# Ledger of designs, part 2: VH-VL binders against Small ribosomal subunit protein eS1 (rps3ae)

Target 1, 206 residues: Small ribosomal subunit protein eS1 (rps3ae), of Methanocorpusculum labreanum (a2sq57)
Amino acid sequence: MARKKQSGGRKVEGWKAKNWYKVHAPEFLGKQFIGEIISSNPENVPGRVLTVSLGELIQDYSKQNVRASFKIMNVAGDAAYTQFNGHEMTKEFVRAMVKKRASRVDSTITVTPLGSTRELQVTITAFTINHARLSQVQELRAKMVKVVEDSAKEADFESFVSAMLKGELSKKMFAECKPIFPVRRIEIIKSESVSSAADRAAALIR

## First folded at step 6 (VH-VL; framework fv_zigakibart)

Design v9F (from w3 with heavy chain L105F)
Fold by ESMFold2-Fast, scan of step 6:
Structure v9F (fold): chain C 206 residues (1-206), chain A 121 residues (1-121), chain B 107 residues (1-107)
Amino acid sequence: as target 1 above (206 residues)
Amino acid sequence: QVQLVQSGAEVKKPGASVKVSCKASGYTFTSYYMHWVRQAPGQGLEWMGYINPSGGSTKYNEKFKGKATMTSDTSASTAYMELSSLRSDDTAVYYCARSYKGWIFNYFDYWGQGTTVTVSS
Amino acid sequence: DIVMTQSPSTLSASVGDRVTITCKASQSISSWVAWYQQKPGKAPKLLISKASSLESGVPSRFSGSGSGTEFTLTISSLQPDDFATYFCQQYNSYPWTFGQGTKLEIK
């Protein structure tokens, strides 16, 4: 009687009349089919999150190590429509970036793209070629943050997320940071959607 | 059926301004970017910029900053591109073209028929 | 800016021929390339996106390939309707840039 953790999530036919919902990626990522979910109640479909390989979604092998998350916002018929919820680079991919006798510079910031009602928490990681002093680490962190914040001020949500996922922001950070201290790699390793200030305040009093 | 219909040909003198329109139909106007691309006689295509009709935010090719102004009217599903301080080298066919939102898919699936702008002294 | 260079600038071919047009980027653009067909006096028409994805309604004799810095558009068994100018476009990095065009004309 071996039972794997969460194996009880397997579908059991005949218990309830359930409908299949075809989940679609946001339009700015091609509105492609990303999976199916099953539910006996349509009201339980919105709010669910699906995670897929970005490389497979956009058919780009160079993005194989990036996982994108999508949150279902609404249902129309048998189709479920999502919005971007975040991304993360695989644990193995990030670990491969770590080198002996080098420095790692981390920063987590929250940005609001131009005209967006949504905030995005972004984690930036830079890996240097040589060991960096505290002053150099501080300068690198400040420059990385400025590049990402400046990009968010001039791009709408879809453009900002696309530039981030495409690696354009990483490329720009690398170019700007290289004159400060020798940098081997800079990546935005993670992003996640953040609720608005009003939503956070409402949640605390209820 | 997706259709982009542009305003008619214009002949202008150097120093004048011209405003080209692009009326969209057959899709949700605010769900796509509208781009402007020009083509000088016998030459290739040059991207000028785009507007997001869902808020009016714009992105310009650096070459056209201060020269081109993009606007949109969501109630009329119409995009506009105005060129100021016209020079003879602004003589070209100007196209509007649609793309999915975001930088990953900035290729153009539908184009307007083009508006010829001739600048001569 | 990324410079897109097409070769040849002019190509003469006969109906039934297999023709290949090449597009080279000045730096790596992964697979973020589109191909367009333009007939005289008409707007460009999208043929291929993402280097190799055929647009709906485009005949299967058109195909695209390539990655990094070198991309090709191939027309197998050329038809009379295919004599036109072809443009590649990169959309890897802002600003988006086009090749200079390849004019395909009757031999």
Scores: ipSAE 0.143, ipTM 0.645, lowest interface PAE 4.8, mean pLDDT 86

Design v9Y (from w3 with heavy chain L105Y)
Fold by ESMFold2-Fast, scan of step 6:
Structure v9Y (fold): chain C 206 residues (1-206), chain A 121 residues (1-121), chain B 107 residues (1-107)
Amino acid sequence: as target 1 above (206 residues)
Amino acid sequence: QVQLVQSGAEVKKPGASVKVSCKASGYTFTSYYMHWVRQAPGQGLEWMGYINPSGGSTKYNEKFKGKATMTSDTSASTAYMELSSLRSDDTAVYYCARSYKGWIYNYFDYWGQGTTVTVSS
Amino acid sequence: DIVMTQSPSTLSASVGDRVTITCKASQSISSWVAWYQQKPGKAPKLLISKASSLESGVPSRFSGSGSGTEFTLTISSLQPDDFATYFCQQYNSYPWTFGQGTKLEIK
């Protein structure tokens, strides 16, 4: 007996509206694969943020304590391209720096690297060897801020971020702060990309 | 395709200045850093600094800060390195060399042919 | 500054030999080392980056290894074109510095 015709033969039906996008790091960090995301609409891919271990990304184990975040800016075919969005040192790494009977000096500032339309908010933390007086804390904070601001005025975005992630800025701050009060360690523990006026206007339209 | 062509040899007296040029072709000039490296006769290589042709920002080896000045002309795809207050120990071959931008790329994939600078009385 | 020390300063070898050149850094530099070949009167040529990544167009007889403070460039079977001076370069810490060079000469 004749069987009822079924959908033009033995065609396997399934989920075909979703596409995988291979996400790539920014060129200044090697443009290598950092993850995959899934979406049915390529217009919904830009704006997503992925966070990865910096040490794994650049294949440098000394940076395993740093996590870097990347924001997808555009899509070309099945590839998604990102820009640096910020970093954060792991909570375990930062907590290991804390000691009793010593001072912690924190400061958060926003810098605009030379020729950049992008702003970066950075958090600086200094740990002293001994307990510091209020005047010493204020002087250390001012010096740390000045070093970072001066560095941003002379470096492009990629060079500034590289100096920050490499620990070059931390070395400069340590050298400049050492004559003020004994410091054990100074680190930029966090950074976040700050939207430009144009980016805020574009986001409001969406 | 990528080519870096430097200016010709120079002979200078102590106290003079010299300006070496490096003309790039075969790639997007502003997408790479241009570095300067010198080599004294029979000696090793010494990194002097780099310029970012996109915007003109520079980074100098502390040893050359205030002595070397790096500039670029994006319309001509040419980088320049000027060395002032020349001394006999500045006698060397000066190379321009490019790198990708960013921390993981501070090595040099293409080099100019070199410019010999001789400082003598 | 990080000091890069190469050994030997001069090496004599014959075509077909396996040759090893060592580079030591005064501080740990992870894998941020490049190797260059320089022939008399010519500019240096990049051979290897990131300690072991062979540059496009460089013969497979060249290889690099190492991490931390000790790095090695190996030529598995010397060819006549390989007699040259070799330099290592660290790019972990500013300012970037080169080794003094190893001159590879015909035995």
Scores: ipSAE 0.384, ipTM 0.748, lowest interface PAE 3.3, mean pLDDT 87

Design vk1R (from w3 with light chain K50R)
Fold by ESMFold2-Fast, scan of step 6:
Structure vk1R (fold): chain C 206 residues (1-206), chain A 121 residues (1-121), chain B 107 residues (1-107)
Amino acid sequence: as target 1 above (206 residues)
Amino acid sequence: QVQLVQSGAEVKKPGASVKVSCKASGYTFTSYYMHWVRQAPGQGLEWMGYINPSGGSTKYNEKFKGKATMTSDTSASTAYMELSSLRSDDTAVYYCARSYKGWILNYFDYWGQGTTVTVSS
Amino acid sequence: DIVMTQSPSTLSASVGDRVTITCKASQSISSWVAWYQQKPGKAPKLLISRASSLESGVPSRFSGSGSGTEFTLTISSLQPDDFATYFCQQYNSYPWTFGQGTKLEIK
């Protein structure tokens, strides 16, 4: 199926001059340039999502297999400013991990970082060295969930995302899970923001 | 214009406590970490810890755990660092400095002017 | 902890000279190094981040290079305003650590 990323359902009138908008990463990632978009007016810019290689964004080749998504929130002049929307490890990178002799333990949870109105749905995947029994799988899953949930309770949105993208959460989960059952690798392979502007506004008036 | 303005010099006796303040202006206080770095006379810079003003979470250098306490007041855009049980080797200039929150961005783009803390018997 | 070692500890130079200061890390830190300038009685000032990224407002005579474990700060044509102590800082991993400093003195 053709997956088309488009700005809107209606055709744009060609007689209006189009402007380029320079899109910047969030402040906590240094407001680095992540791309340009074109639009005939700034009202059509907020809400768009750009996906870039994390490795390119932070200029660290070890993160080339991680793609980060950013949603444009506002425009100032010719600059567009974003919020972190999620990340995903490439399919090929994840599949390469599966090819190791392993059981795969998956868990998808939603966490709310300290003081945040935004929720983040994260997918954790662990790969064992040997085949694990159901009881061991359940214990690993419970431990992975606890580590990530505890981390979210202690960090705001930006700090949690930073720890996740750096691989600090993966290192913590590995250390905590290794005594339960031999683990070859554990990663947060995906995250996705699940809070809207309306949800945030509703939360603030309670 | 980003500015970090610290409280004035302090002279304390051994065993006392001291609380240093750092008032931020010119930016969104909760969008950056506030770090504390000290410099003893004739020595280099030593990172003590940081506070995230958004939520108040802290991270300390192991050397300063139980010795330093970091807090912040978001309404006043002010960060605080309290040292307890002062000893002569706590004599130093104490700096506040801000950084981005991203893990690859913990360099310090703006610094306070420094607060001299002298501990003497 | 990652140990940052600067060399030389003291450097004497004249206005117009090209000077280099080296910073070595005890383990690989990629490019996560910043350089600061500190004048007597003042707070440090950020010059360079990410080993080679010049901060806005810093004169172009300052440049940084390096990756992994060895990093260099260069001043291409020394000015009177440049006599100060220079520090490198790694921010690859906690705890963040600084070099011991290099004092740049007039000859």
Scores: ipSAE 0.216, ipTM 0.688, lowest interface PAE 4.1, mean pLDDT 87

